# VHH binders against NADH dehydrogenase [ubiquinone] 1 alpha subcomplex subunit 10, mitochondrial (ND-42), part 11

Target 1, 347 residues: NADH dehydrogenase [ubiquinone] 1 alpha subcomplex subunit 10, mitochondrial (ND-42), of Drosophila melanogaster (Fruit fly) (p91929)
Amino acid sequence: TKKYSVFNAIFDKTSKRFDENSKVICVEGPIAAGKSKFAKELAEELDMEYYPAVDLDLIYINSYGYDMRKLDPQLPPSCRSYDVRNFCLDPSHDLAAQFQIRMYMLRYSQYIDALQHVLSTGQGVVLERSPYSDFVFMEAMFRQGYLSRGARSVYNELRQNTIGELLKPHLVIYLDLPVDAVKKQIKARNVDYEVQSKVFSDAYLSDLEQLYKQQYLKDISTHAELLIYDWTAGGETEVVVEDIERIDFNQFEADIHNKKMLDWRFPLEAEWCEARIKYCHEKPDLMNYFNVPRFDVPELVRSADDGKVWRDVWFNAPGMKYRPGYNADMGDEGLLTKTKIGINQGI
Short names: E, the ipSAE of ESMFold2; O, the ipSAE of OpenDDE; V2, 0.75 times the mean of E and O plus 0.25 times the DockQ between their complexes.

## First folded at step 1 (VHH)

Design g4 (framework vhh_7qbe_3; at its last look DockQ between E and O 0.01; V2 from the best seeds 0.00; counts 0 for: pae E 15.2 > 2, placed apart)
Fold by OpenDDE, look of step 19:
Structure g4 (fold): chain B 347 residues (1-347), chain A 122 residues (1-122)
Amino acid sequence: as target 1 above (347 residues)
Amino acid sequence: QLQLVESGGGLVQAGGSLRLSCTASGFSYAMGWFRQGPGKEREFVASISGSGGSTYYADSVKGRFTISRDNAKNTLYLQMNSLKSEDTAVYYCAAGRWYSDSYLTPEEYDYWGKGTRVTVSS
């Protein structure tokens, strides 16, 4: 994706780049629904940019390919890595709350990148899940006792501080599977930490389904188009493409009372430009909204001593002494001319 | 594009019963039946959620008509009992693309069949 300078943003009319495929599409569904395969195929068929599901590799694997999880033996328990595998194996762990918050942050960050791409290139995007649906997981975790009330409060505050800064998707596609089918698929794909996990109980999976259908999809449909498919036996991407092509995304432009596509109604070119600038150049500022002074939730707070140890270990790791691209010992060149702020600095 | 094909229409005597079927070319979450009588506007008859857990009926057909679906067969049904002359109409199958447990307006259905004629004789 061409990094557009402020200058490029000003001179390029954003609206001229937009066509019928300049859309944000989010693929949603339960775990093991086949979202990845479908989303990728959809993106290819529509000639859109594909954004895969986020994971904590984005945090723990640095820009030089070093896996920071290797440092866990040197870290106090409160500072050790905790990813989806850890969650599946030990969902009641204190770091589960942090894990969920980080997942939201990563989805949020990715979504900004996707918006940037659409606004800068005019090419549409297909994402696996979105920051808008992330609360489904948080609530399900909470209901199962894996997240404290305090942690939930922090999550909600973070969401409130951040989610309004984004443009909602044009289209949400929900791949629907009953709980039994989800369980079957989990077993079939045979991921060790998933198959043996107590997390994927009928209760948890039912909560996910209920939260998706009764809260998220209901709410998001006020803005976005919504397509739902029974995906128990899979489906054909071509059928979905045909359905998408039948949707008139512009039909609501004249109705000021209709909230459909409201975030994408820019009457002035200047507003398009402003949006582009926001997501192209102000991402660090947007990510700073995650910095909330909440110290009242113990499982989200590190002690000063532990923090010191963490810093000492983390920033002495290979490729971590300096910002990405500025580590001469890792072969980085042109250190004086590089203006690129590493993507991982805000997470 | 989802195709809907109605069947089961015909001539029936007042007080009789008829079962309509609608076969869809694929899955649809929300489905419903509408009818248009002679010289009348199209009106809502019944609707059913994707799972079949929620059903809605027009007051004029409550207690007499039953809507159901078989998702494995992608088929919608309308069992019509105690038919009246006022039930004479072309019956249309309709399908939506999005989830709802609530009543859907006709405008919220994206796909429509060609209809099947039901005539109730006195």
Scores: ipSAE 0.006, ipTM 0.335, lowest interface PAE 10.7, mean pLDDT 88
Fold by ESMFold2, look of step 19:
Structure g4 (fold): chain B 347 residues (1-347), chain A 122 residues (1-122)
Amino acid sequence: as target 1 above (347 residues)
Amino acid sequence: QLQLVESGGGLVQAGGSLRLSCTASGFSYAMGWFRQGPGKEREFVASISGSGGSTYYADSVKGRFTISRDNAKNTLYLQMNSLKSEDTAVYYCAAGRWYSDSYLTPEEYDYWGKGTRVTVSS
């Protein structure tokens, strides 16, 4: 299935496992562009690992499958869940700022996992969006009044302190739809909270398009190869595959002033090994750059009392009282062989 | 893994001043000080952003304590002025976990020093 064995990935010389398949590809575009279908087909055709769009299920569904959003009636309003459905139906809510920051953090976390995969196995990856384009959504939300100036400031500080630690993608593919086609596709998808939402106005969708094209694509194309396709009526994934196969990702070798692929230029095996260590074993350090105590933005701060209630409710939810594997209430077995006092009372 | 070492604790008379230091073995963005008195739970004292631009203080120390950091030296500081007997505790420096909502509680910090004792006498 894959070019490289899972058992040999850690101990293989990193540079030897790399080939034309060892690329990071990001699929971009407006909502309802068909990114998921295209990205999955592309990954299958290229024999790459597919990374779907992140969502807050990554936070709210615990390792036992329990949905932590069920705790909301027991929680203070400031601690309740807020996901994409909430944003579509109530975008002016105080939790919208935390929601967008969490989306960036999840995209960042997923991207580290994707880098780890490429560096450990040599298999390329296809991601639906990335942390590099996430700011498009923050800025569009700010322009619509869904985020305060303070929340935008916190987001920008977080991004500036974190984004430089990643390796930029090799290729960005932008699926282009005009605003009227996007609105048509939202209706055709017929997701109730999207159809009912006031968020997907002409103003919001136009801001997203402008930010994508005038800022993100312009900036990222100095490093990554960029392919843009009119996707109004969809398209043929096989045509895009053929275009990708014609790209020379090594043109920078002939031109010292070319900045393409700058993040991926490691002349020594030791430098490849350092990158692998960083993304395979130092993810907690990378994620630690997000831990910024900014308490000057009211909607991003919980009171101490609310925090205590949240901890009491959250860490007594099904599967959360003990480490995974030690929760008898979730059916875990063998607990009588543990110590008389127990190993842990929570995580 | 990040390592934290506190220093600067000691015996000080009420009304006096003391400066705590915490040396980190690597880069950590969010840092904080906590303290624990005899028979009490560990309580939040102060926190600071990775850049040093944002600070927060517990109400009990606001106006008397100042948190700061020197990123060139990998060192976190707590300047404690106008000390009271109630400030007697073991003081811990901490580095925040990578995913946190508030930074006000010990559970939101993954890396801890061993602590340095501060005793304030009359």
Scores: ipSAE 0.000, ipTM 0.167, lowest interface PAE 15.2, mean pLDDT 82
Fold by ESMFold2-Fast, scan of step 1:
Structure g4 (fold): chain B 347 residues (1-347), chain A 122 residues (1-122)
Amino acid sequence: as target 1 above (347 residues)
Amino acid sequence: QLQLVESGGGLVQAGGSLRLSCTASGFSYAMGWFRQGPGKEREFVASISGSGGSTYYADSVKGRFTISRDNAKNTLYLQMNSLKSEDTAVYYCAAGRWYSDSYLTPEEYDYWGKGTRVTVSS
């Protein structure tokens, strides 16, 4: 696909692709609420692109399907993998702070891809959670003692540096499940590390619900439309579609103090084109805000020696020596180059 | 409900120094200082990020005032040096619920202290 440019905007006006369904919809709710099934069905009904919940497989499984977690025996403790399984079974581990920051970073990266899709095609998107709601997990972890005060401060600083660069969603749909129902659904899903989890206590789940309802939903509803459903027994996606069709996303035109859809009010074609360029071509620059060299938090600091070992092991792993399509050890027949895969600016 | 209590105001001679403190009942991601002089509207003075890593100042106070915070004590500080008669005002501590790129105006803060008076004599 040809990369977008200001020149293309003259012949390919972004605003001409927008219609009633050119919307960003975020599906929110507690763990095991049935968000994935609902979000996928909603995307199909509305002819929107579906973005599933992020997880660290997006970091640990490379382009060839090789699981980088197999390298852990070759890595110093500070460089080893730590994913949702590890968090569920050992939430007090030092790597829990890095895990939460990486979850925010992955949601941020996915959200940019979703904005790129809407601005490039005019097709709407449905996402499971977003960078805007990620902080509820960070705060719940902090309340349970899983994150230090220093780690929380670093997370907040990274969020402050990045959150303002995005366009808020048009609609947030919250699937409400009380703590008892969440625990029942975790048991019904029967995922081993979830059932055995030390994290999914009444206290943690209650904290998540409070943070969602008292902080996130209150704050996001000033800019996004909000729909809340009792999802204890599930529900019919068709009913939600009908509710969405009743929403007047242009209601703000009648009230100067109404902040809804503020991020999406571009009066000039040039401004739409600038947004498209930002999310289509400048993603590496946006992701570079996460490359902070020092923290005043010991568990987030990696020594130069540990970093060197990590680079040597990681970039000599199966499929990691050259760019995808050029790794002979994985069966690639492309033109061989000696250029390693870069990790700065999205390379 | 977050409560903010300012202290440290008083009478000081031009060229002098004063330190203001603001104790909060809990942590806040956005904190700052505003002031209101006689016959003037409330104006921005300084703000500080949740971690204390980023600070912002009004042009009128840059190089003279320093904002800082101690999150362990939920306390915000404003060190005021080289005070001028124009700095005479009631100083207010303010806190917001979440970070915002626009947290430079009074309307963007949710919680306010009662204010502490600073008078700079000629």
Scores: ipSAE 0.000, ipTM 0.118, lowest interface PAE 19.4, mean pLDDT 82
ESMFold2 (binder alone), look of step 19: mean pLDDT 81; pTM 0.833

Design g5 (framework vhh_8ghr_2; at its last look DockQ between E and O 0.35; V2 from the best seeds 0.00; counts 0 for: pae E 5.8 > 2, unsure alone 62.8 < 65, grease 25.9 > 24.2, SAP .67 > .668)
Fold by ESMFold2-Fast, scan of step 1:
Structure g5 (fold): chain B 347 residues (1-347), chain A 126 residues (1-126)
Amino acid sequence: as target 1 above (347 residues)
Amino acid sequence: EVQLVESGGGLVQPGGSLRLSCAASGFTFSDSYYIGWVRRAPGKGEELVARISPSGGSTSYADSVKGRFTISADISKNTAYLQMNSLRVEDTAVYYCARLTGSYEFGWYPTAMDYWGQGTLVTVSS
């Protein structure tokens, strides 16, 4: 995988790396639609970098492979782990709001990495969902009563502070499954917490489909190309590749009111270089937009006492006392490549 | 031992300026901690008015002070600053420097504050 450097920014022009496959493709669809298999096959066929669906293992599994969820008995309730399993089994828990915000944050972090890859290497990317579609899950959770009005307000403020900093995808591919087919695929996939889920009701799944089709797909199609497939029986990746090859991503050149690819219309090389620097070197600054100071939503506020207990427990956990690569207790030797400690753990 | 020591508070007239300083000992600002300024006026709750990232590259402000206050840090002096311009009577409060456990906290908010300074009083009065 090619890496961006400061000297590459000076001597290499971003436009020299771009070709017709330097595209951001997002694969969207309901739960259990077969998105992972399709997205991976699509990335392989188009020679693009594949970005799988994010999960909270990115937060809970540390650099040494230790599962931080094991620390829950030592933590106050506000600091305990809450992942997709917990959400499926107990969606009315106070930590559901934090879970949804973390899912948005992880999709945002991954999307920056994808933009960095395209702008640094010229290789296209295929992602499973994106920060742009994340709000459909938040709204569906709110409609079912899993999020308070305050939590929704915080999410919306956080999204408004961050979403405008990104470049929209070139193409969205939506794999369409009706609610009854989604429920059949959940049973077929036979993941215990999904089958037993309190969340995957007809109401929730219908709300999710409505939010996808009536809000997200309509909104994103103003700026991105959109392909929709009936995926009830699956489909052939080759057919989708052929459809992609027929798309004219420069249609906007014929119509001044056409907003497609607007974020990718860089008239000056300096603008492309600035975008590359933004996503390659300023990721920590972008992630700091998630530090929203709202003390009026109790389920999203942690007391100083709880935070101190959390910090003492987590920083003394296996793998946490030393920089990654320096902990002898975890089999590390002091000569391993030094890893910079980031401002956001697990990102 | 971790300590934060504030200075620079005082009496100032409306429209005036003050610069608060926060000297840290027992840790360095580059040790992955956000530093924030929290104020508390009599009869009111605590308000986080400004924060700065460990690298100094990112800052954020409460809407009440945005455009008037500037937070900065001198890593070599291990000191954070809050430059307060166009001060208003409602800015009257005790200002505390706090070490935030931000990036390692559940919820992605720097709401946990593990060390506080003693506070410095800012009075804006004619």
Scores: ipSAE 0.005, ipTM 0.206, lowest interface PAE 10.4, mean pLDDT 80
Fold by OpenDDE, look of step 19:
Structure g5 (fold): chain B 347 residues (1-347), chain A 126 residues (1-126)
Amino acid sequence: as target 1 above (347 residues)
Amino acid sequence: EVQLVESGGGLVQPGGSLRLSCAASGFTFSDSYYIGWVRRAPGKGEELVARISPSGGSTSYADSVKGRFTISADISKNTAYLQMNSLRVEDTAVYYCARLTGSYEFGWYPTAMDYWGQGTLVTVSS
């Protein structure tokens, strides 16, 4: 893929690719609300790109399909895997804080990809959740005692360092279910680690609801359009599509006092170009904002010794010795003709 | 090769002052790294006492040393400093200069010391 440069921007105008469907849509709601099904359907109906909810498989499963979680027995406790299942089963574990921060990071990363897609292709995107709403989970965890004050502080610092670099969604869709309905749905889908989890208490679920409605949705509505649906009995995607089509996303262009769609108000083509370059080519730089050293929170600290063990184990795992595509033992070919340095640089 | 060399440690009385230096080589402070001072006291874990972004000048301190310690960097010398004032007995530790980084490629790591020196011993005793 040819790198999009300022020089190319003269010939490839980003703004020309935009149409009425060039929107960022985030689907939000409690767990087991049916977000995945709805978001996928919505994307299909609107001819948008679908971005599913992130999970830690994105971290633990390497490009060759090897599950790094298999290495846990060889790793010190501080370096072992901790995913959503682990959280459901043991929410008070010290790694819960890392888990939540990683979720934010993954959502952040995904969102950059989504922005890249919109700006590069003009095709809209539908995401399950967003980095903007991720704090809801952090706060709920904190309220339930699963995160320390220190961990919360780290999370907030990371959020502050990163969230401002993004363009806020055009539209947030909230699928609303009461706590009882959520519980019912959790039981119905019968995921073993969920049904037996103490995490999904009335208190936790209520906190999620309250944080979503009273903080996130309230705040994001100042920048994005907001649609809320009672989704207790499900809903019809077509109805939502109709509602979306009724929204005039451009109505705020002349209103300097209204913050809605402010992030998407680019009067100059050069600004569009800059945005495109940012999300297409500067993702590593954006992700570097997560590199904030904090030693004041023990559960978020990995000792040098443990780190060494981790590196030794991880980078000797199948498919991890070299960068993806450079592992002969995994069947990669043409290594001598590849121009990129294939060595995985361990930290 | 990246190297960090600490100096300036020694014996000092309570209330005294020391200035530690960290000479870095193999990389430049213009890079997007944090430089930190990490101490290890006997029987205790590693504690980041101060960090600086040499390129941006931003500093952060542990609560235990806030108001007493000052971290600085000289980009031209590729050297970081830790001015330690009003030293206390509890400040006794081996002090390490570290290049601090995280990795997003393999998941978020809140803090990792990818390189550190041999350390310099600071002993605060009456």
Scores: ipSAE 0.147, ipTM 0.626, lowest interface PAE 2.1, mean pLDDT 89
Fold by ESMFold2, look of step 19:
Structure g5 (fold): chain B 347 residues (1-347), chain A 126 residues (1-126)
Amino acid sequence: as target 1 above (347 residues)
Amino acid sequence: EVQLVESGGGLVQPGGSLRLSCAASGFTFSDSYYIGWVRRAPGKGEELVARISPSGGSTSYADSVKGRFTISADISKNTAYLQMNSLRVEDTAVYYCARLTGSYEFGWYPTAMDYWGQGTLVTVSS
């Protein structure tokens, strides 16, 4: 019964929207490689939707523009905010593990939104990094002693429980810079907490490069097309566009033993329909796979008492008591409700 | 007002069985609110021993109790149960029924408890 209703909706829409521009492209590379400029230009040239790098502002800046980090003095230490600035300045902090897991969740959430866009509209997408490469940062942090063995175990279980639900990208573009050039570009960007940070050592940046090249790029290239460019002095986006236009994304479509584009080989129209429904309507179910019941890693557990304090402080912050539009403390004229309901039910 | 009431604790010999009950009021079981059993042994921290979604479709257990304990729920009675078999002396603890945060609200990861009962004592001794 559900299949019949789904088929009618999907048949009307999905088969009419897909063309050869309906691709998922991920731009990868070291910190300060110029990914943002390149990815934005690429998206414009290809008429694709651009998805910028995620950050914790997505969690900490609410719908009214209030910065939830201001709540920290009211919160137990385990519940306080921790973002990229904190990591750069104090990477050995207990909250570093939660920070890295949240980065994975944000990349995962953004990737679902990107899949929804492709499957709903047929327009391709260009993302700055992806959930598939996120583990590179977790492993580099672990090697430098910023994450415990237990925290790494939690991260890996979360990834194993979630990553298989996504469709791998069609194309990965890696902007290659050696460690020395990366360090020079960090200084040139002149972001104060990055410049003064001890995180961007030769050891850390070398670990990132090794993990990217020897693990991520090697693995993803069996599923996606891979383009690698020396980006030490930058490059021309138009050259990359020409290279993309020469790729035959379907060259292995009939080969059941080749993994290239395997996630995008749907023999039946019903399978396209199921994918569209999954990413357009079932995001909450996908995000629920992050619910991993672990209490053996203290820095990733919130006690009942701390949780109660956090919930009271968080949901009484400016703009957080009611749904957007109903917060009189922010000037809204909407109808107040008796029941407090959390806003932003998902990332 | 959310309330959780545990019952069924007591004294039992090693190898014996007990069944704990958790009656919930002030909320309806839903996919957003899981129920867990948490224990605190003397001198030990909290251990989540079992968790169940209210729909009954997802359960998980601590390694220390896997294969011996079974969590279940009766949605019509708004009640969760913990069947404890093959009890050992190290299972001696105060057992709390807890509502775990459901959905991925900002505090959902790491796992958190938002309501719990007063606990029921389980003593396993010869």
Scores: ipSAE 0.071, ipTM 0.500, lowest interface PAE 5.8, mean pLDDT 83
ESMFold2 (binder alone), look of step 19: mean pLDDT 77; pTM 0.789

